VHH binders against q9lnl0. Designs and how they scored, part 19

Target 1, 290 residues: q9lnl0
Amino acid sequence: QLRHGFYEGTCPPAESIVGRVVFNHWDRNRTVTAALLRMQFHDCVVKGCDASLLIDPTTERPSEKSVGRNAGVRGFEIIDEAKKELELVCPKTVSCADIVTIATRDSIALAGGPKFKVRTGRRDGLRSNPSDVKLLGPTVSVATSIKAFKSIGFNVSTMVALIGGGHTVGVAHCSLFQDRIKDPKMDSKLRAKLKKSCRGPNDPSVFMDQNTPFRVDNEIYRQMIQQRAILRIDDNLIRDGSTRSIVSDFAYNNKLFKESFAEAMQKMGEIGVLTGDSGEIRTNCRAFNN
Key: E = the ipSAE of ESMFold2; O = the ipSAE of OpenDDE; V2 = 0.75 times the mean of E and O plus 0.25 times the DockQ between their complexes.

## First folded at step 6 (VHH; framework vhh_podentamig1)

Design d5 (at its last look DockQ between E and O 0.02; V2 from the best seeds 0.00; counts 0 for: pae O 3.9 > 2, placed apart)
Fold by OpenDDE, look of step 7:
Formats: C-alpha cells, structure tokens, sequence
Structure d5 (fold): chain B 290 residues (1-290), chain A 117 residues (1-117)
C-alpha cells in the first residue's frame, strides 16, 4: 500500500536523492518543471502511474513512448540519473514510478508551486503499449474532457486544476493551436504575435503561459479570462459554463489554485498504481527487467 | 549537417559588454528554439537564455543584463551581455532544440568569455 515515508525502512535517502537530482537539473534549466509535469501526466492517465511511459521502444517492441503525443515528453535523463544514484545506495528498492512522482512534486515546488507530500510505494508496470495511449487533444471540448477525467475519478475542479496547472508552464507547438490563431475572439495582439512566431515550417513552439511560463502559478487562468489562452481547451475552460467559475476562482485566488493543484497532483499520482507484489522494481527505468 | 558556430567571446573587464553570435547551418533555422548555455570551471552547464519564436527566457542571474535575439535572415542567434561580472566567466554554447540538451549535434564548440579585472 502507498504510504508516506514508504522508504524510511528500506531506503531512507530515497526522496532526498531524487530531490537533489531534480534541483540540480532545475537550477540549470527551468523547463524541467514542465517536462516532469507532462511526463507524470502522460504516464499516469495512461493505465496508471506505473512508469510505463519510460520504456524505450524497440523495433520488436513498441512502447507508449512511440506514440506521437508522447514524442515531446522530456525529463527521462533526470529520472535516469536519480535511478542510477538510487541503485547505488538502495539497489532494487525504489521504483521508477515513485521517482517520477517525487521528482515532479519537487520540481513543482521549485517553480513556486505548492508544496505537498506524496505517498510512495509504487511499483513499475510490466506493460507499455502504444495502443493504450489515449490522450486528450488540445482542441477537446470541456464536456469531453470532463467525461474523460470522470472516468478516472476526477471531478471538474480537479480537472481544471490539472489542465491549467499543467499549462502554466512549458511550451506548445504551433500545430496544436492553429485553430486559436484563426479565432477572432483571441486577443488580437497575441494572435498577431503567434502568427509571427509560427511562420516557421517545422512547427515552432511558444509559451503556453505568456507571462510566467516557468512558474507554477494561476497566471494561466488569468490569461484565459483575458482571451489569451493558447490552447483551445484552455479557452474552452473559461467559455464553458461548467468550468467558468472555477477558472475565475483560480484566476483571482492563487492560494486556492495552489491548494487545488496540490490535491490534484496527489490524486493524479495515485491513479492505477501497482503496489505490493504487483509489477516490478526496475533497475533501468527505460526497460523491463525481463 | 547541423552546425552551430559560436563567436564573440573574449576577455573583458567587469562592467563591460560583449555580444556573442551563433551561426547556424544545415537546417531550417526559423523552425526551432535556441538557447545559450554556459559552463564555468568546476560547474555544470546551465541555461543562460532561450528564445522560442519571439518569447525569451533568462536565468535569474542574467536577467536585466543579457538579451537573446535571433536573425532569421542570417540564421543567427545573439546574446548581448551587458554589465558583465566575474561570475559570468564561462564557456558559452549555442544550442538548438532545447529539449535535446544531451545531443552533441545541437551544440556548438563554444566561445570563451572571461570577465576579469
């Protein structure tokens, strides 16, 4: 079972080691937060938080990583480094799934986001199948999104916290928001800016949060209200009656957002986890033991 | 072949300015994000500045002093460094596609910046 301090008896330095590794990377590159957030999300919402996303594909065995929607996921080197250090001090003890969870948590805090605890004791999955990857696209309706999140036990508020919180850092490729660039309701100045930025033929990227793209804060919701959302889903959140009030609350209350986001992240990190004798403890996060 | 070539480094006194240049070739320049990294002696390589289209990012230590820019017509990235400090001393690298930091194909040879009295 998941519990706080799971490694206190088996690997006391586990969380400290991960934290240190994450800090070192974050200090050198603030995009780490966005990377790890995306990594955890893309892992957890696809058949649970079992680190299945970390499996490298082979010619014989495709993996979740092979799917186009996962092509831009980053942070694997951070996980690898943490795993490497952990294996030196606590061999075959700390799962890759837990490393991802701890790493993401710590990166959020470093980026000014909420501090929260996570229960640990996750095990790594034994399956990584591209066919399992069913991620929502950036143009998804709020209704569809709500349905999807509900299917995994998340309410509307949690959904809004995760979507906005996940988009308050990082970048989006131009291909993901062409519909927004064509939207006359979008802020005209931003639209012009994006058109210019997206002139390149090979799908340039822009910040989703145009003001604080490296901070985990409620700025993305403020921008939603201002018609400055980059992705359609973010714009939909402020326009849809079922989510509008939540967006507004988050936009004007960063404390509320942070609290909600912390809860959401904790909940997300526990989706479909393997514990006890289920799964395995990988020695290499990129490969199954067998 | 992807190639990034840095230039403009040198020895300067504190408070002075330098402009680094990075000439890119072998790919469609306008399609990518770019960044400047630096590695000081005994330290790990760190991101100094990044540019995504027109959006920019700066390390806290250089905010207000450094400016990253691009010229698509010249396939070049620049780093204007003002008010240089001794702690800015490092080998500066230009990078393409900031998500692939470990790939040597996305790095130049670097240009040395030394700030000393």
Amino acid sequence: as target 1 above (290 residues)
Amino acid sequence: EVQLVESGGGLVQPGRSLTLSCAASGFTFSSYAYGWYRQAPGKQRELVAAIYGGDTLYADSVKGRFTISRDNAKNSIYLQMNSLRPEDTALYYCAKELHDWGSEDYWGQGTQVTVSS
Scores: ipSAE 0.028, ipTM 0.539, lowest interface PAE 3.9, mean pLDDT 92
Fold by ESMFold2, look of step 6:
Structure d5 (fold): chain B 290 residues (1-290), chain A 117 residues (1-117)
Amino acid sequence: as target 1 above (290 residues)
Amino acid sequence: EVQLVESGGGLVQPGRSLTLSCAASGFTFSSYAYGWYRQAPGKQRELVAAIYGGDTLYADSVKGRFTISRDNAKNSIYLQMNSLRPEDTALYYCAKELHDWGSEDYWGQGTQVTVSS
């Protein structure tokens, strides 16, 4: 059973420990919010929020980390550090899945996003298979994206909040938006800037939100309206009739965006969770218990 | 329509190097993850290396010896294979759309790498 304050009796400092670890990393590196957002999303949409993404592959067994679409996921050391501290004060009590959930919530608030409560009580999954990984690419159609989000219980409004909200921070490599650079409908000044930025070797990257790259706010939706979205999927949200009014609403009402994003993040954090006596409480987030 | 064509395989002695290449055509190259997989006789296909944007990953068995790279201008991905060992002997495949929702993976025909005295 998920509930607010699940650890109040069994590990009273649990949320404060995670919060301090996240703050210390975020204070040194503001890209932590983007890293944790991506980590939680990639974990939750692949067979539920059970920390299966955290499992390292071994020489004999691949994991979800053995998939190219997860090659850029980072921040696992933040979860490790929180887990180590929690194991010292509350052995075998706080799940890795809950640490990811709490850490992401706290990183959003640090980046100026909504402050919201999360329910806790998740247990950790016992499987991490590459074959379970199924993620949306940057050029996917809105119709395909709607089907994918519906398959995990999300309506169109929740989808728009998660896609745009997940891209209000973070970067994209130039290879992932070459179709945008070729699109004459893209804002001409940004298009020219990107052509220059992308000339360098080693597949350079740019911020997905050119104006407020380290803040969780509605600016990404304003960029979409201005034809300045970096990724094709983001530009598709303003162009498609099924999503354009939602994009507009978020662009012109930051409070509405923040409330919608908080609700969407709460829902995402509860996909397919293990509770009760299902799963385990890992002692090392990178490996299953023996 | 979608094509992935591998080349560069062959018979080599242990300790030598090979470069595999995979030429992509019939689709927009830029937005997908690409990988090299290998399958030895009687064994299942396993991931060797993958690339998505500038991010790479490697199987533990090849880390430090193999390097995946991409050339967006040539619509190609490469696998530089150094310090080859007999256990690297396999049919090597290039793959596209690795685990994309609403899409199916595409595979090349494979190129044989044989490491033997």
Scores: ipSAE 0.529, ipTM 0.810, lowest interface PAE 2.5, mean pLDDT 91
ESMFold2 (binder alone), look of step 6: mean pLDDT 79; pTM 0.792
OpenDDE, look of step 6: ipSAE 0.006; ipTM 0.241
ESMFold2, look of step 7: ipSAE 0.373; ipTM 0.730
ESMFold2 (binder alone), look of step 7: mean pLDDT 79; pTM 0.790

Design d6 (at its last look DockQ between E and O 0.01; V2 from the best seeds 0.00; counts 0 for: pae O 14.1 > 2, unsure alone 60.4 < 65, placed apart)
Fold by ESMFold2, look of step 6:
Structure d6 (fold): chain B 290 residues (1-290), chain A 117 residues (1-117)
Amino acid sequence: as target 1 above (290 residues)
Amino acid sequence: EVQLVESGGGLVQPGRSLTLSCAASGFTFSSYVYGWYRQAPGKQRELVAAIYGGSTLYADSVKGRFTISRDNAKNSIYLQMNSLRPEDTALYYCAKELHEWGSEDYWGQGTQVTVSS
């Protein structure tokens, strides 16, 4: 029931409104792409792309936001702004799940990544439970990652595209990669730089892609080849026999990476979606309808 | 393999402060999510605060009063509890690797906090 142009008859300006809101935020703050990529991934891998991540907890009811692994997810105000404008033009029409999907697609293109179509027609979920949140940590093995991604329908190539593609932008805090700083196999110049960067108070952060941190491109895979991956999970991809040739293919062929990433993002955006009469169209993305 | 040992609980009057500590043992303290949970008699265990990288989150009932922090050098997580209320009375647990695929969530034995006149 997902299709291209789902809103062409019911809310013709839907995608252009989302695109403008995203552009305005991205123009002021290039980190928007990293925020939206993480938001969509954390939403979709937890019981499907139903915007359950957007629900605010209340005093009586925790939500997926009540889980520590989601503590760093941000950008909810971008979704709110798009929803507010859409409710003025097309009340109760465009789902929050579709806004997240469209916004992420548009932010990728703004950051120099692939331009790709997404199907729309998602409806919003009716639950947001902390107990449903299961996400990969930064030190998991490739074998564990393969199991996790297969459980949501992804093969190894798609996994490598999503892990690296999701980390070509954004930051990691020093507390998350202390094992890398201790690793004598890590590029020695980068190790020294990171030791200096991590001295500051308040758990400093570094860019995961040391060369093009605001661009969606294959540079993260080139960094992996050069022993310069920041996170253990990324370094594991070049080390493990199951994934190293895929890493090499992406590192040496940006077009292949971009095509693979676009396809992977399209597939991720369709995990476990609600369509038709399932779910709801929230009027406020932070709360279930009454 | 990871052990979590909570300390710092006790009996305290309303309005006072306590600091809870959680000492962790394992080989890479800094790579995991850590949190404080609490369970009052007859209630469900609930998240109080969590820390992951430089990001923190808090239950609404404790925002502005409680602060979670970590000390990577000491392999320790802390919960500073200010302006304590009787409804904060609970057994407080430290937890590791909350909601992570392929990893086991680990819990300490808990430390009792009682806020009473």
Scores: ipSAE 0.015, ipTM 0.513, lowest interface PAE 7.9, mean pLDDT 88
Fold by OpenDDE, look of step 6:
Structure d6 (fold): chain B 290 residues (1-290), chain A 117 residues (1-117)
Amino acid sequence: as target 1 above (290 residues)
Amino acid sequence: EVQLVESGGGLVQPGRSLTLSCAASGFTFSSYVYGWYRQAPGKQRELVAAIYGGSTLYADSVKGRFTISRDNAKNSIYLQMNSLRPEDTALYYCAKELHEWGSEDYWGQGTQVTVSS
């Protein structure tokens, strides 16, 4: 089972190695936090945190990466670098699933987010199937979202923390929020700005958090209140009576948000994990051991 | 009875300054978050400034010109408006809670600010 300090006896430098690798990448590119958050989420909510998302597809064998919703996931090189170094120091000891978990945690802290511990001892899955990928779209209703999160054991508050927290960093392609650009309820100045930005070719991207896109903070909820949410789901959170108060609480209390987000991330990172003799420890995160 | 009473509005020329005040009564002042909103004719109500303990939030249009503050001893919120522009003309509201739709929040009666040469 998962425990704190899982690698203390088998690979004492495991977390330090991952942390160093993440820092080096983050220092050069502050978007790393958003990348790893998305990676972990897209992995964990699909049949558990088993690093199934990391498997490369082939012409004969599609993977979870083959799904359109996963096309924009990035940060794999960070995981690969960490894995490479770990295999030199502790061969076939640290799972890719744990590397993703540790890396995401550390990147959150680097971006000014909460510091929290994670239990380790995850093993890597033996399945990566596109048909397993069930991800919510950006225009989903709050009711639908609540139902989806409930099915994996998450309450409304945790949902709001994960959705907003995940959107306080990173970008969205213009194709994902065309409905918002046409929404007269959106802040008029922002709407005009977005229209201009989205005129460019190749589906341009904009920051979901217009003020602090590189920091893990409660700013996204403030933007929701100001009718400046980019994605429809974020706007729905402030408009819906079941989530409005939670959004407000987070918007006015960054400490509360950080605490809630930390708990949510810890919970998410433990969804459907493999432990003990289940799954495997991959030597290459992009491929099964065979 | 819960009350928010705004004051300090008026007619001023561009470039001038005004200070708006909001006096709160009928509830525990320190238990809430406060902000200033404004609404011009034909436009949506918009957040101007908010104060969260020691932190502040400003609309982009007023950053560097407006300052929100609070005095807990006087149960009051203030908005210092410098370098006023014609586009700042609006009815300014003090809010106990920050919600632009105002359906569940308590608002004052508002104070009119008119900036004109």
Scores: ipSAE 0.000, ipTM 0.204, lowest interface PAE 14.1, mean pLDDT 91
ESMFold2 (binder alone), look of step 6: mean pLDDT 77; pTM 0.773

## First folded at step 7 (VHH; framework vhh_podentamig1)

Design e1 (at its last look DockQ between E and O 0.02; V2 from the best seeds 0.00; counts 0 for: pae O 4.9 > 2, placed apart)
Fold by OpenDDE, look of step 7:
Structure e1 (fold): chain B 290 residues (1-290), chain A 117 residues (1-117)
Amino acid sequence: as target 1 above (290 residues)
Amino acid sequence: EVQLVESGGGLVQPGRSLTLSCAASGFRFSSYAYGWYRQAPGKQRELVAAIYGGDTLYADSVKGRFTISRDNAKNSIYLQMNSLRPEDTALYYCAKELHDWGSEDYWGQGTQVTVSS
């Protein structure tokens, strides 16, 4: 029931409003792209793209935000601002799930990534449970990753596009790649740099993409080839025979990467969506309507 | 108590240089990421530069002109500003925990930079 232009008849300015809000935030802070990309991923792979991640926990009811792996997810204020503006012009019309989808799309494009359309018509979920949160760790094997992605209908190429594309922007805490720092196969200069950067207490962060951490491009794959991957999973992608050629193709063909990433993002944004009379349209993205 | 104190601002002519400093106290300095923000009159606060474990990020408008650095021994962050322009005029803030969006960022009181002929 998702369709392009879902809001043309009910809220014509819906996508433009979200886009403007995203641009304003991105223009002031280029890390917004990584934030929204992570937000959408963490929402969609956990029981579908239903904006369940946006629900604030309470003392009585924990939410998906309560889970450690969701700690540090940001961009909620962007979604809130968009929702606020939308509620003024189109009350109870545009779902939080669609706002997240549109916002993420737009932020990717702003960061030099591919431009792609998204189907809309998502509704917001009525459940946000910490126990539902099952996310892969940064040291996961390619085989395990493939199995996980297949379970939600994604092939190997899509997986590589999402993992690498998601890591071409943003940062990783030092605790997530201690095994890499100890890996003699890692680029020696980078290893030395990371050791120095990670000496401090309280788990410092580094860019996963060492060259263009604010741009959505194929640079992360080139770095994989160069033995400069930060996370183990990224290094595993270039080492594993089932993904090596895909990594290579992306590394040497940014156009191909962008096309693949766009397709992957479109597909991801449609995982387990609620439509029609399912779920609800939240008036506040951080809370159920009751 | 977490404290960030900015200094080094002032009035300069276009093309001149300034170095801003941010002194941090009340926490383990080396463990965190830092950044410089600025807010011009009538405009929203914007990220100027950030440093994550030594990795740096710059706004396009300042790239090639500004350099962010840190000195763990002095618990300080610096912003070297070269080739200053009138549009660089703003109140400049030092910030802590740029990448930890699960917690509130910490800000200093700011230091005024004015670039004028």
Scores: ipSAE 0.029, ipTM 0.450, lowest interface PAE 4.9, mean pLDDT 91
Fold by ESMFold2, look of step 7:
Structure e1 (fold): chain B 290 residues (1-290), chain A 117 residues (1-117)
Amino acid sequence: as target 1 above (290 residues)
Amino acid sequence: EVQLVESGGGLVQPGRSLTLSCAASGFRFSSYAYGWYRQAPGKQRELVAAIYGGDTLYADSVKGRFTISRDNAKNSIYLQMNSLRPEDTALYYCAKELHDWGSEDYWGQGTQVTVSS
């Protein structure tokens, strides 16, 4: 029941409204792409792309936001702004799950990444439980990553596109890569730079893509080859024989990377979706309907 | 062997402060999310605060009163608890990796905080 142009008859301006809201935020703050990529990934891999991540906790009811691994997810206000405009024009029509999907697609294009179409017709989930949250850590092995991605229907090539592509923009806090700073095989000049950047309290952060931190491109894979990956999970991709050739292919062919990333994002946006009469169309993305 | 050891609990009067500590050992401290949870008598365990890297979150009931922090050099997580209320009375647990795929969740044994008079 997902299809291209799902809203053409019921809310013709839906995608253009989302696009304008995303552009306005991105124009003021280029880190929007990293925020929306992380939001969609954390939503989709936890019981499907149903916008369950957007639900605010209450005193009596925790939500997926009540989990430390989600403490850094941001950009919810962008989704809220798009939803507010959509409710004025097309009440109770465009799901929050579709807004996240469209917004992320548009933010990737703004950051120089691939332009691709997404199918729409998602409905919003009716539950958001902290116990459902399971995410990959920054030091996880390739073998564990393969098992995790296989459990949601993705092969190794899709996994490499998503892990690296998701890290071509955005930051990592120094606490998350201390093992890299201690690794004698890491590029020595970058290690020295990171030791300086990570001095002091409050757990500073660095860009994961040291060269093109605001562009969605294949540079992160070039950095992996050069022993300059910030996170252990990324460095593992070039070191492991099951993923090394894929990393190399993306590093030396940006077109291949962009096509692969677009396809991977399309597939990720369709994990476990609710359609038809399932779920709901929330009027406020932060709360279930009454 | 993974170990999480809480300390700093005690009996205090309403309006006072306490600092809870959690010393971690037996694993790479810096790579994980950590949380403080509490369980009052007859109630379900609830999240109080969490930290992942430099990102923090708090239960609404403690926002503005409690602060979570970490010290990477000492492998320690702290909970500064100000303006304590009787409803904060609970056994407080430090926890690691409650939501990591492929890893075991670990809990400390807890430290009791009692706010009364």
Scores: ipSAE 0.389, ipTM 0.746, lowest interface PAE 3.7, mean pLDDT 91
ESMFold2 (binder alone), look of step 7: mean pLDDT 79; pTM 0.796

Design e2 (at its last look DockQ between E and O 0.02; V2 from the best seeds 0.00; counts 0 for: pae E 7.0 > 2, placed apart)
Fold by OpenDDE, look of step 7:
Structure e2 (fold): chain B 290 residues (1-290), chain A 117 residues (1-117)
Amino acid sequence: as target 1 above (290 residues)
Amino acid sequence: EVQLVESGGGLVQPGRSLTLSCAASGFTFSSYAMGWYRQAPGKQRELVAAIYGGDTLYADSVKGRFTISRDNAKNSIYLQMNSLRPEDTALYYCAKELHDWGSEDYWGQGTQVTVSS
């Protein structure tokens, strides 16, 4: 089972090693927080937090990483570096799943987000299948989103915390919010800005949080209220009666948001985890041991 | 093949200004975020500035002093560096796609900036 301080007896420096690696990367590149948040989410909501997303695809064996929705996931190098150091000190001890969890937590804190503890003892999965990847799109309705999150044991508040919190950092490709650019309800100034930014060929990216794109804070919810949400789902959260009050509360109470987000992240990190003799401890996070 | 060619570096006194340029080729320039990194002696490479479409980000150490811009027609990005300090001394690299985490394929050879009295 998961527990706090899981590695105290087997690899005491485990969390510190991961933390140091994350810090070094974050200090050099503040986009790390968004990367790791997305990584953990895309891993956990797809058949649990088992690091299945980290598996590299091969010609013979596609992986979750092969799916288009995962194409923009980054941060694998951070995980690799942490794993490399851990394997030197504590071989075959710390799972990739735990590394992702610890790394994400630490990156959140570095970005001004809440500090929270995580239970560890995760094991790595033995399956990474593209067909398992069922991620919600950016235009999903609140009702659909609620249903999806409930299916994995999350209530509406937790959902709002995860969605907004996950979008308060990082970027979105223009292709993901074309419907918003065409929405007359969107802030006209922002709409104009986005049209300009997205005028180029292919698929440029913009900040989802237009004010503090590198800070884990409640700013994204304020922007929702201001009709400045980039993604449709974020706009839907403020418009839908079932989530409006939650958005409002988060928007005007950063402390509440941080507390809720911390709790949500802890819960998310424990979705469908493998423990005990289940799964494996990978020596290479990008590949199964066999 | 992605190519990035930096220019504009040099030796300057503290308080002076420099403008770095990066000419890009081998990809659809306007579709990608671009940025500047630097590596000082004995230090790791760090992000200096980046531009996502029209949005920009800066390292805390250069905020208010450096400005990144892009010209899609010329497939170029620029870094206007004002009020230069000795601690700005580094090899400056142009980068494509800031999330590629140091892939050599997305870096130029760099241009040396030396700030010294």
Scores: ipSAE 0.036, ipTM 0.527, lowest interface PAE 3.9, mean pLDDT 92
Fold by ESMFold2, look of step 7:
Structure e2 (fold): chain B 290 residues (1-290), chain A 117 residues (1-117)
Amino acid sequence: as target 1 above (290 residues)
Amino acid sequence: EVQLVESGGGLVQPGRSLTLSCAASGFTFSSYAMGWYRQAPGKQRELVAAIYGGDTLYADSVKGRFTISRDNAKNSIYLQMNSLRPEDTALYYCAKELHDWGSEDYWGQGTQVTVSS
């Protein structure tokens, strides 16, 4: 069963060890928050928050890493470093799924986002199949997004918090927003800037939040209102009547956004979790035990 | 309707190079992950390489020898296959990967690559 402080009796330093590892990486590379947000989302929406995404493929068995939709996920070495330290201090105690959850929570706070508690007690999954990977693309309609998020237990307000909050940091490759560059409704100065940024070879990338790209804040929603959203799905949130008022509320109230994002992240971290005697505690996050 | 047409296969000597092409139509090409898969006789289909935006992924068996690339203007992906080995012999398929929560992957008809002396 998930609870706050799950490791207080069995591995008292668990959360502090993860926090130190995350801080050390974040201090050297501010893009850690974007990496961990994406990692947790891609793990949790694919058959639950069980660290199935972390499993490396073998010659005989592909994994969730064996699909192009996950090609951009990074930061696995941060989870490995935390796990290595935890195994020295508390062998076979702290799950990889909890490490991802704690690491993401801590990276959000480091980037100026909300500070919030997470419940722990997750166990690691025993399955990682390419066919399980189901993710939404950047051009889906709001209606399709609402249906998808509802199927994993999220209402519209939670969806808007996760989409915008997940995009307040991080980058998008130019190939993913060419439709935006051609959209005359997009802010003309930004459109011109993006045309220049996208001229380079090898499908360059730009920050999704053009103003505060390393901070978790409500700026992405202000950008949406100003017709400066990079991805089509983000622009759709301000254009669609189902989501427009929520975007506006977040844009004009950073405290509301941060509270909503914290609650959304807490809920996402509890999708389909394994607890009790289900699953395992991996000793190596990249491989099933045995 | 989704169409994936592979080309560029053939018979080649070990150590040589070959370039596969896949022309795609019927969907918004730049929005989807694309991949090359292969199936040798008696074997299961396996991922060779995938590309999504600027991000690439390779099977361990081909790293350093094969390069996937994407030309969104031509709605095409390519597989540059260098230092070919007999174990690379297979039918090579172009795939549009699963996207959207009800979708299945789409496959081309395949192009045969045979590496022998």
Scores: ipSAE 0.052, ipTM 0.576, lowest interface PAE 7.0, mean pLDDT 89
ESMFold2 (binder alone), look of step 7: mean pLDDT 81; pTM 0.816

